# Designs tried in a protein design chat: VHH binders against q9y6x5. Part 95

Target 1, 379 residues: q9y6x5
Amino acid sequence: LPPKLLLVSFDGFRADYLKNYEFPHLQNFIKEGVLVEHVKNVFITKTFPNHYSIVTGLYEESHGIVANSMYDAVTKKHFSDSNDKDPFWWNEAVPIWVTNQLQENRSSAAAMWPGTDVPIHDTISSYFMNYNSSVSFEERLNNITMWLNNSNPPVTFATLYWEEPDASGHKYGPEDKENMSRVLKKIDDLIGDLVQRLKMLGLWENLNVIITSDHGMTQCSQDRLINLDSCIDHSYYTLIDLSPVAAILPKINRTEVYNKLKNCSPHMNVYLKEDIPNRFYYQHNDRIQPIILVADEGWTIVLNESSQKLGDHGYDNSLPSMHPFLAAHGPAFHKGYKHSTINIVDIYPMMCHILGLKPHPNNGTFGHTKCLLVDQWCI
Key: E = the ipSAE of ESMFold2; O = the ipSAE of OpenDDE; V2 = 0.75 times the mean of E and O plus 0.25 times the DockQ between their complexes.

## First folded at step 3 (VHH)

Design p25 (framework vhh_7zox_3)
Fold by ESMFold2-Fast, scan of step 3:
Structure p25 (fold): chain B 379 residues (1-379), chain A 119 residues (1-119)
Amino acid sequence: as target 1 above (379 residues)
Amino acid sequence: DVQLVESGGGLVQPGGSLRLSCVASGFTVSSNYMGWVRQAPGKGLEWVSDIYSGGSTGYADSVKGRFAISRDNAKNTLYLQMNRLKPEDTAVYYCAAGYRDEYTDFDYAGQGTQVTVSS
């Protein structure tokens, strides 16, 4: 029978949390599966961009979700989390749930993964939930497991998204050991619930399960602020995105705006679009603005105001604090194997291999993940 | 294009009440994390109250039992009902909104509305 895959994301799960807190359920999952200790995400290290990179295998400049707030210079459209359901924004790539349904006459199921409540290339998952943060993890899991067991054509690819520990990471900061310990223990309990329900339903031995995340979290402070209003008047530009990566659309000459910003703060790098470092793979898209400001880790860009943020992400993707992990279990995966690092774009071609799908052209390298898989030669 | 417009501030005597309103455009109040933050003269920004997309609310200890946050989905408006006002509540009040994945962050803020509590 065809292989099945459940992809689970716990938003904002920093890789270093695994070393600093106890995860008995996750460790049992890993003992009988695989662990990738660090996943190098794409720049910018934000939720919508990285969740879309996981399911497309593409850098942000290629899949078109380049931030959580965007402006498209060609069409003059604006994107935000409250205006995210226009297929225009998502149609520059083909996510795996679309390929799964169109290539092999299979079904896909989705519990709130970003983009799954939008028709992309006129295709939406056969089974899906509209995004609603009030819906419990248990209800999301109940729907996913029902669809995995009771679908025609069969559900072979399913996604499950949970908002923690990101929400608490922002509220308390990752250095608040008391509050983060409570939050992370709750997440480990949810992982235990997931495994137990899959076992009770007879799915556990024949289902491939990936547990991962989109990014990490770093500590912020009111002592680490960059005030844009001290360097440039707001009449000179339109602000498309603010922090920690500011997207600047000049209202005057681009060079004049750049000159006012370039020496604004020792804790911020200012780039003309063509000068953005090649290692970011963040240049070749109309939704990337003419000037980008990149704050140093833990620094917040503000407009003549203090910030209440105690934790944040979006920073340089080379920073370990921005990295999530990947754990996996199932018939496709070795047992008890530990791997150091992969790129987040490598997840897509690995998932296509597991499902027997032909991947669309992508930025991932299958060789980086082959040592995780039982049907591959690891040399 | 996200825009937040605050109103309802003014001068009030101690013990009085005010209701602040925040009208959102290009942004859906019912599906997003939102809150109220304030800045008193010569002080930093202080979080006052928030509401998660799921409807859970929080309050700063200084305002608990006196202030109530609510939203009207049909009017796409966030409210802050302020009762038993004290001179210490004097501040510019900002309506603030975060993105879907940033439940405690404020990526957007309005221009603010001044609240002055004095005799």
Scores: ipSAE 0.000, ipTM 0.119, lowest interface PAE 18.7, mean pLDDT 88
Fold by OpenDDE, second read of step 4:
Structure p25 (fold): chain B 379 residues (1-379), chain A 119 residues (1-119)
Amino acid sequence: as target 1 above (379 residues)
Amino acid sequence: DVQLVESGGGLVQPGGSLRLSCVASGFTVSSNYMGWVRQAPGKGLEWVSDIYSGGSTGYADSVKGRFAISRDNAKNTLYLQMNRLKPEDTAVYYCAAGYRDEYTDFDYAGQGTQVTVSS
C-alpha cells in the first residue's frame, strides 16, 4: 500500500501542557507511537508562519509568510487572516501538499490548514475546505477520513487544523488551570474521536498520523504593557503588525523613528532590519519591515488602547513557553519512543521521507528525526 | 478591502433598548474574532462585548445581563442588543474585528455609531 500521512495541528498547544494536565487519549496515542517533547518553532512564533514552516521546511524569511499581517511595499498589497487568498503571498515556497498533488496516482486533502484553500503554483489540493471556524471538528474529521478512505486517485497526504487551545489560551491565559483544564480535556476527547474514527474505518494500522502544534502560549498581564504612543507619534510610522513583534514602516527618516523607539521600554528590543539577530533567520525578505520591535516574554505592545489579552504568543522562539510538541503513530514510526527536541523545520524532510517525496531545498535536518522512524538508524 | 459599517445608534431614554448592527465586507464574521467597543466623551476606549470564531461570548461587567452579542452568518452581520440602557452607556460604539490568531485584540474597526441615553 502506498504510504499515507495525516498531519494534525491543534493551534497553540504548549509543550508543557502534557506534563501539567491529563491526556488519556493522547497518552495512549503516544504510548503506541512516538513523542517529541519540545519542538523549537520559527521566529516569529505565530500561526500562519509556523504552519507554513511545517509544510515547507523553511524559515519565515525563505517561505515568505513572515507574519499574520504583512505588507509588500512594491505591490502595495496587504496580507491578513481575512485577506490571505492571494497566491502572491504563498508562491515563494512549495508546500508539501502541492508536491504530493503533482505526483502520479496521488492526491492531497486539507481541512482548514493555512494556505490549503489557495492555489499555490497554480495547484490546489484535490480536496479542501474553505476556512470556516464555525465548522465542527467532527465535520472536518469526517471529510478528511472520507477522502483518505475513498478517493481516486488516493489521498496520500492530508492536513487537519483546529483552533484550540490557542483561542482559549488568549482568553484565559495559560496559567488559568481551571479553564485550561476544561479546554484541554476537550482537546484530548477530540484526539480520542480521531483515533476511534480511524479504527472504525480500518485506517489506523496503515495511516501515519502526526499530531503537533505551531506554538505555545505565554501569560500576559495588564501590568506588563508597552505603549508606543508614549514614545513616538503615530503619524511618523505605519504599523504593519503588532505585538509581541511589531513591524514598523517609517513615514519619516528611518533613523529618526528608530531613535524614538530604541529606548521606549527596557522590556522591548528594537532592531533595524539589518541588525535582527541571525538566530531568528528573519532578515532576508522584503516583506520584513525596516524596523521590528520585540517584546520580552509576557509583555504586550499596545497603542493608546488597552489590551485584553491574558495570553499571547509570537515571542522569541527560544522560549520554552513558545514551544509545541509532536506526537506520531503509524507504520513509519517506532512504538513507545520519546525524543527531547527537534526543530519545527525538521518535520518537512521527515514527512517527505515517509511519503517517498523528493523534498525541495529546505532548512530542516532529516538526521534529527531518524530515531523516530523504524526504517532509519538512530543517531 | 475590509470594511465594517455600524448602524442602529440613536437617542433613547433610560431603560430603553437599541440594537446595533455591523455589516462586514471583505471577510467572514463567523471566521474572525469580533466585538464591540465604546468611547464615552472624555474617556478612552472601553471593551463592551466580544464573540470568538467558535461562538463563545464575553461581556464587560458594566453591561453583563443587559447586552447580548450575536451574529448572522448569512448576512455577515454582527449585532449588539442593548437593553435597560443607562445614561452611562452613552458613547460612540464601534464594531471591531481581530485576527483569528489574536482573539483578544482588534485590528479593524468601523466608523462608529452614536448612542445617547438621556431623559
Scores: ipSAE 0.025, ipTM 0.376, lowest interface PAE 6.8, mean pLDDT 93

Design p26 (framework vhh_7zox_3; at its last look DockQ between E and O 0.01; V2 from the best seeds 0.00; counts 0 for: pae E 14.3 > 2, unsure alone 64.96 < 65, placed apart)
Fold by OpenDDE, look of step 5:
Structure p26 (fold): chain B 379 residues (1-379), chain A 120 residues (1-120)
Amino acid sequence: as target 1 above (379 residues)
Amino acid sequence: DVQLVESGGGLVQPGGSLRLSCVASGFTVSSNYMGWVRQAPGKGLEWVSDIYSGGSTGYADSVKGRFAISRDNAKNTLYLQMNRLKPEDTAVYYCATGYYESEGYDFDPAGQGTQVTVSS
């Protein structure tokens, strides 16, 4: 039988949640599989960019999803979570479900993973759900597992996405132990449901399952605000993205805008596009705006606005608070093995290997995940 | 194109009521976390109320018990029923997508909002 892989994302699941909260179902999953304790995600540490990096193995500058909110100055198009259906934004890369879908006797399925309800390179998953945050995890799980079990051609790659604990992290802040305990317990229960469903259907032993996330969450505060209105007038620029990485499109001379912003706050770095640090791999794309503002961890950029967020993400991808985890189970993976760290782009070549797909050129390193796989030498 | 159009504001006496409407285009209100924010003269934006895709609602302490957020799926419209209005409720009111995928309240500075004035 061809190998099968289910990729599951719980949005905003900070890696150290595993250390600070109890996850009996997830721990059982890990015990019978593998754990990567920290996954270094891509800059910016936002949902759309990182989910696309997982399935392409590319940095944001390469796959073209450079933020949750984007603007293309040439076409005058806008991208947002409410406006993400134009293939224009996605076609700079080929996600793994497209690669898989085009193989003989294989099909892909998706439950609300970013980009899966859009025809990319004129290809869409044979089975998919249009994104709707109102749809329960149960319904998503039911559809995914049905497709994995009964489809012809068989579904060999599937994605499942869930919005928690990100939404709650924003609302309560990651340091709210009472509320986050409740939220994370629910997530663990969902993992339990997933495992149970797979067992009931007879899929558990033969299905490779990856549970991961796109980013973490840091604590924010009303005491840590950067008000851009104190530094520059709104008439001088268009805001494409706000916090914690602001994308600035100047309406006047770029240098003048830069000079007004460069000393706005000691807790914010201001970069001209060409001066963005190389380590971010966030420079070589036209969708990146001329000026980028990067707030320090836990600081929020605002426009004469009182922020209601108690948690946020999108910060420097070297910060541990921004890092998710990866757990996996299935015939491709060892049992009871833990690994310290990988890069999020490393997931793509691993998945390609598991599925027997030829990977597109990517930024991942297969060698970083070899120790997770039973058919590889651990180096 | 994504668009939000607010209406229903006006002049009202203290203790009066208004119902604000927000018609969305380009996306589904019921599938998104939505909210109302307001900006009073000389003040920054203030969160007023929100409604999650699942239907849960929240309110700022200043408006709890007086305001009610709702939506009509068929009309793709968000509402804010404002009762027992106070002078301190005077502001321009905006509807927006709420905290979603770390963006917070998503508002277009080009949006018009709707003026609410509470005065005797």
Scores: ipSAE 0.007, ipTM 0.277, lowest interface PAE 10.9, mean pLDDT 93
Fold by ESMFold2-Fast, scan of step 3:
Formats: C-alpha cells, sequence, structure tokens
Structure p26 (fold): chain B 379 residues (1-379), chain A 120 residues (1-120)
C-alpha cells in the first residue's frame, strides 16, 4: 500500500505549553515518535498565512496569503472570511493535496484545514468539509478516518484542523493557568481519542501522523493599547488589517501618512513596504500594503476603543511565544527522538518525501528534518 | 491492569435482537474511549461502533440505524444493543479501548469476546 499521512493542527498551540502543563496522551504519542520542540513560523504569525505555509513550504510573500484580511492593489479585490472561497487568493502556490492528486492517482481528504474547501488550480481536495466552526472534533475525525479506510482511489493525504487552544487563548490569555489547564486537558483527551480511534480502525501502525500548530499566543492587556486614531485621521488612509500588524493603504501621499505614524507610539514599528526587514520575508507581493505597522509583543492596535482579547498572535516570528511545536508518529519516523528547532516551511518538503511526491520549488530545507526520518542518515 | 468481560452473545434468528455487555475493571468506562469490533469467520477485524471520552458515538455504515452503543457509569459497563440482526452480523464481538496491529491484530486492552450467530 502507498504511504499515508494525516496532518493535524491544533490552532494556537504555543510550544512552551508542553513544559507547563501535563499531556499524558500526547506524551505517549511522542514516546514512540518524534518531537520538534520549537517550530519557527512565518511572518505574520496568523492562522491563514501559516496554515498555507505548512502545506506549500513557502513564505507568505510567495504563496500570497499574506494576512487573514487582504487587499490586492492590482485587481482591487478584498479578502475576508466571507470572501475566502475565491480561488484568486489561493492560486499563487500549489498546496500538497493538489500535488498529491495530480502527480499520483491518489485522493486527499480534509476536515476544515484552511484552503481545502477552495478549488486551487482547478483542483479541490477529493473529500472535504466546508468550513463550519460548530462541527465537533469527533465528527471531523469520524469523516477523516472513514475516508482513509474506504476511498477509491485511496486517500493518502488527510488533514484535520481544530480551533483550540487558539479561541481560549484569545479569551483567557496564556497566563490564565486555571482556564488554560482545563482547555489543554480537553485537547490532550482529543489526542487520546484520535489515537484510540486510529487503533480501533486498524490504521495506527501503518499511518504517519503529524500533530502541529500554526502559531503560539502571548498575553495582552488593557494597559497595552496603541490608539491609531491618536496618530492619524481616518480620512488619510484605508485600513486593510488592524492588529497586531496593521496594513495601511494611503489615500494621500505615502510619505505624509508615514510621517504621521512613525513616532506615534514607542511600542510600534512603522515600515514603508521597501523598508520591511528582510528577515520577515514579507515584502514581494501586491497584497502587502504600502505601510505596515508592527506592534511590540503583547501590545494591541485599536481605533479609539478597548480590546477584549486577553491573548493574541501575529507578532514578530522571532518571539518564542509565537512558536508552535511538531510531534509525529508512524512508519516514516524514528521512535523517541527529540529535535530542537525547524522552520515551518520545512514541513512541506518532509511531507512530500514521506508521500513520494516531487515538491514544487519552496523555501524549506529537507536537511533540517531528515534526522526525524528512518530512511535518512544524519551524517 | 484493565480487565474486560464480554457477555450477551448467542444464537438468534434473522431480524432478532441481542444486547452485548462489557463489564470493565481497572478503569472507569465513563471517562474512556471504548468500542466494539467484530471478526466474522475467515475474515479480518471490523470496527462496529465506538463511544468517545466525551460521549459522542460512531457507527460503521453496515450497522448504522440497527445498533446502539451506550454505557452505564454506575455499573462500569459498556453495551451494544443489536437490532434487526442479519446473517452478515455473525462474528465474535470484542469490547476494546482500542486495538493494536503490531503483533497480528492484538487488542490493547481487549476482552475475551462473545460469539454472535445469526442463522435461519
Amino acid sequence: as target 1 above (379 residues)
Amino acid sequence: DVQLVESGGGLVQPGGSLRLSCVASGFTVSSNYMGWVRQAPGKGLEWVSDIYSGGSTGYADSVKGRFAISRDNAKNTLYLQMNRLKPEDTAVYYCATGYYESEGYDFDPAGQGTQVTVSS
């Protein structure tokens, strides 16, 4: 039988949660598999951008999903949650499920992973669920496991996305030990249910499973707000995205808007597009706006209002609080191996190798993940 | 130290009903993922039904609408109510918290099984 891979994402699962809370089911998974303690994600550290980077191996400027809210200056199109079904936004890259279906006579299956309910290069995941946050983890898992067992041509790549602990991280903040302990215990129980379900269906021993996340979470506060209305009047610009990375489209001269913003807060960096630090790899795309504001960790940009978020993400990708982890188990992976750090773009070429697919040109480095794999030598 | 004891199997006519029971010791049924798998003569293991730690249930298409999984937390017992039985349901039924294939389709842990025969 061809190799099979299930890629699971728990949104907003900060890497250091593993050191501060107990995860008996995840720990049993890791004991017989591999753990990467930190995954350095791409900038900006948001859900849609990083989920697409995992499955394309590309920086955001290359794959085109540069934020959760976007504007394309060439076509004049706007992207939001209600407009994410337009293939235009997703067509600047080829995600792994498309490659899986086109290079091999194989099927892909998806439970809610961003982009899987959109036809990309005229190809949609063979089996998929339209995004709906009300659908339980158990229903998503039931569909994925049935598709893995009963498909013709066989499902060889499957994805499963879950909104927690991100939703609770925003509501309570990552420093709320009581509430986060309860939330993370429920996630560990879901991981236990996933493993037991795969064992019950006879899938466990021959399936490669990756459990990862797109970003972390940092503590926010009503004491750490940047009021953009104190810097500049609304008549001077169109706001494309707000916080913690604001995307500014000037209605007047760009230099005048920049001058009004550049010294407004000591807790925000203001960049002209061409001055965005090279280390972000966030410059070469028409959907990146002429002026970008980047708030310091834990600071929230607002429009003359309070913020109810006690936790947030989107910040500088060098911050450990923004980093997720990666755990994996299956015939492709070593048992009981720990690795310190990989880049999130490295996941794509590793997954292509496991599935026997030729990767599209990408920003990942296979060498960074080869020590996780049984068919590779590390020196 | 998990022990599972299945019962309730037997010979039944097509269209009949049986209720299988799985009494657990060494763990709490109400807080654990559990299910039923079966093995028909000369065939491999087939998943029948499960119940998640949170109480959500799943069913194989072949039994959906005919079988119902439940648990009694006070008795620490898992049940499978089987209605409108068909000859194709003839199998040894096992209660399990999951099963492991690395040593020839072993269960970890599983009970001894109970034989269900549906015959005219």
Scores: ipSAE 0.299, ipTM 0.705, lowest interface PAE 3.6, mean pLDDT 90
Fold by ESMFold2, look of step 5:
Structure p26 (fold): chain B 379 residues (1-379), chain A 120 residues (1-120)
Amino acid sequence: as target 1 above (379 residues)
Amino acid sequence: DVQLVESGGGLVQPGGSLRLSCVASGFTVSSNYMGWVRQAPGKGLEWVSDIYSGGSTGYADSVKGRFAISRDNAKNTLYLQMNRLKPEDTAVYYCATGYYESEGYDFDPAGQGTQVTVSS
């Protein structure tokens, strides 16, 4: 029997929610498996980039999904949350579901993971759902478990994506204990439903399950706004992305735009592309604009409008508030083991190992995850 | 108690062929990532070829088109067919299980290896 893996993402699940809220079902999952307490994600700490980094093992500059809103100057194409289906954007890398289903007697399945409804390199997941945020978690789970249980060739890699707690984190902020406890309790119930469903269908003992997330969430405030219109006339640049990392395409001399922005706020760093810190690995792609503005944690870049968001993400990936967790259970994983940290790009080579796939060139380090796995010599 | 036993090496003239075998016990060859590495006299280990449980194969540039990795599930055996051998292929060849890292290959040879010598 080929090994099977289900990869689950709960969007915006900050690592320290595990310590600040109760998760009886997730804690039971962890006790019988492994936990990585912090996953250091990639900059910028946004949804599309980090989900693609998980499944490619690549930094954003290398896989080409560099933000949730992008512009490619060579082709004049725009990418956004509502305009994300063009394979052009995704084709700079090969995600794991493509590699998996090209193997002998293997299929891949997907319930709404970013990119899985796009024909990347003319290849789309063998079984998939077109993205629709109105589809319930139960329906997503029903489809995934049906495909895992009934497909020929067998589904050996499956993904499942859920929009919470990200949506509620933006709405309430991560520090709203009352609202977030209700949201996170619901998520724990969904994890309980997932485990129960896998047990009832006879999948639990032989399926590897990873539960993780793409990023965390930080508290925002109307008292922490950076007003770009107070520093520079909007006619001098094209705004590709706004907050908390603004992407600025100058319409006039680049140095003049930089000089107008550099003293705009003490709570914002302004970088020429060549001066972006090396630790971000965020420089070598044409989709990264000539100037980026990086707000301090909890600060929001605006254009003369109030912000209705009380939480946000996208900030510096060194911030603990931006880090998700990873938990895993299954025959490949130890039981009752905790690990402090890995890089989000390390998840890809670990998944390739579990599935017996040759990884494409990537930025992950398999050695960082060896101690999670029963078949590895850890020291 | 995983055991890997290499055989099939020998002395061969340039342009000749050899087939190496690696018989495994204690695990299933077809269910694991496996490969061949070699060590020339006085040199470190060099990755030669690998095969993943899903069937994907890889080859070092120096052997691509000349060597072929394969496996036989009934015999729990990994093979390396080596054709058009060159003097620079002279080495001790090891069968191994291991993993790929982004900066290179890491294999854990467990056997004694088999000597391949290519000379006129």
Scores: ipSAE 0.000, ipTM 0.323, lowest interface PAE 14.3, mean pLDDT 90
OpenDDE, second read of step 4: ipSAE 0.000; ipTM 0.245
ESMFold2 (binder alone), look of step 5: mean pLDDT 79; pTM 0.801

Design p27 (framework vhh_7zox_3)
Fold by OpenDDE, second read of step 4:
Structure p27 (fold): chain B 379 residues (1-379), chain A 120 residues (1-120)
Amino acid sequence: as target 1 above (379 residues)
Amino acid sequence: DVQLVESGGGLVQPGGSLRLSCVASGFTVSSNYMGWVRQAPGKGLEWVSDIYSGGSTGYADSVKGRFAISRDNAKNTLYLQMNRLKPEDTAVYYCASGYTDLSEYGFDYAGQGTQVTVSS
């Protein structure tokens, strides 16, 4: 049988949730498969950029989705989750579902994974759902599994996206054990539903399934605010993206703007574009603005008055609180194996290997995932 | 073209109720982070309430238990039910839309605002 792969993302599932909460269904999934305890995601640690990194194997500067909010100075275009349908933003890379679909006798399916409802390189997923947060997980799951089971050409790659526990993490903060326990229990139940559905359809033994996430969540507080208005008049710049990584487009001399911001807070690093640390791989793209502000973990950049939200993400990708996990099950994976860490860009070459696809040039390292795979030698 | 249009504001006595509406065009309300902010005279913008694409809701402490945010997907409309209104609730209320990810100033679009005045 041709290899099949289902990639599932639960948005904002912080890696250490697995240690601090109970997941009977997910633990059973892991027991029969593999676990990567920590996945180092890409900077910035936001939803659109990291989901695109998973499916391209590229850093944000390379695939061009550098934030949830972007501005292109040449075309004057804006990108946001309410304005994300222009292929212009996505065409700087080739996601795996496009690569897969261009193969003979293969098709791809998607349930609301970022970018899957956009024609990228003039190719859109054979089967997809337009993003609609009101659509239940059950409906998304039913469509995905139907396509995996009954499509011709056969669906060999599918994606499934769910918005929790991210939204709740923002609302309650990751340190709210009472509320987050309830939320995470629901997530585990959804994983149970997924596994049950696959078993019912006879897909479980032959389908490779990856369950992962794009980022974690850190605790925020009203006591940890950085007010830009106290440092610079907002007439001097345009804000392209805000908190915890603000993208600044100066309206006056860049140096003047920089000088006004550089000492704004001891809990915020201010970078000229050319001075952004190399480790972020967040410099070589025109969509990155001339100045970026990076708040310390748990600090919030604000204008005027602050909100009272308790969780956020987007911070330094070296922070454990920003890291998701990866679990996988299927014929390609070992059983009962746990791995410490991989980079999020490593997922792409692994998926390509599983599907028998030639990967596009990417930043992933296939060697980092060899121990997860039954057909590879583990060091 | 994205547009938000608020309605439902007005003059009400303390203890009264109002229901604000925000009709969105150019995007789907249920697919975006939506919220209400207000600006009282002489004060800055204050976050009031929001609803995430995933359905989670939030409220400022000042309005918890009194205000309720909701949405009607079929009408692509956001609502704010305001009960037990107080004079300090007097402000221009703005409907706003942004990203699913939280930010302190995470609104990309806003309406023209609707005046709410609570006075005896």
Scores: ipSAE 0.000, ipTM 0.247, lowest interface PAE 14.2, mean pLDDT 93
Fold by ESMFold2-Fast, scan of step 3:
Structure p27 (fold): chain B 379 residues (1-379), chain A 120 residues (1-120)
Amino acid sequence: as target 1 above (379 residues)
Amino acid sequence: DVQLVESGGGLVQPGGSLRLSCVASGFTVSSNYMGWVRQAPGKGLEWVSDIYSGGSTGYADSVKGRFAISRDNAKNTLYLQMNRLKPEDTAVYYCASGYTDLSEYGFDYAGQGTQVTVSS
């Protein structure tokens, strides 16, 4: 009887794909569940930061995964690769699988979700898979469903991560309707496979399932490049992250570096750390560098090179192109309900409520998601 | 667990050729953004070449027309064919992967590197 939740992420699933392409399996899922049309993610709109925000309910400056490439100025550590399993990077927050294992005598299971193969506060997901892009969706699903049915203490929280449509969004760009149609149809078929597997195992009616994503995608072009080498010589700074948000660590006077950058391109904003807009909630962490450059939507920052990416993300989180969606089905959720917008940090306290967990302090607001839930009053 | 193991470096005379190999384990070369970066003695890191998940390639101006990046999907291996080598090409060469599947834009160092020395 304990409530169970499966959280599924399709990386880079832009919200408006739902309006421009046909998703018969996802539509059937939504018909008997709920849809949130737009999820406002956290800045920067990248994979590791937003996946960690979903499971902690925190802005990036609070949970410490501030980019996919990071440098910590206090400890002088560099986060560079998925092979870096130093808990230091993840220990500024407590993700839901850790809370699930520590508050309740219950297990968590994970198929490839970022952070689940790292011991965080000395706690690793009870069942997990080391990240490997070659592992099929089917194999990930086989492991998750096996763990949901055959574990003691019981698995009550499970995660499933899939790399598409992000990889194809980068390769083709979101405006390539022919290629994106093919990719998105395949994802819809995977959703159909997921539902069918859960029905075959007798899980469908009693399992809460959330399908969401971390960010969207926007069209890029070789005609929209910002060459950083034309602004400033490499000898003046260390580059921590490049595009579309460049993280600059000055080797000389910070003001001198800022002055060389501030008027270099009309298609990027240059911020001293203390001047980063408050609405980003991207300032108060040692891993945020002294100068950040934020490219305009669709512009790519490069170092005297071409870029083959036709799609990208990481841009301003106010942009609708950066927003994912959320769909959910199960005993906790209403049927046939559509909601306009929530914040990505709101997912965490909602999931804690469904699982009966006391949430750690977080930036989410439970009231924003209560209309999705059958045990809550919403007028 | 991602592992990248470089090989093929060595001592070569100016005008010579070398082919570097990078054997990947823990992920699929054909579906990932990958490349080569180098570090010359006493200098910073320099991007050399990349290949995107779709197979599109880029090259630094210093190596265009001389170097060629490629993948062998059956061997899960990334290559850098280096022709008409110059003393200025002397460096440790690192095979690097981006998190194309996870939207990584930069190169992170995953290998130990392989030394290339161009000297007479």
Scores: ipSAE 0.000, ipTM 0.128, lowest interface PAE 20.1, mean pLDDT 87

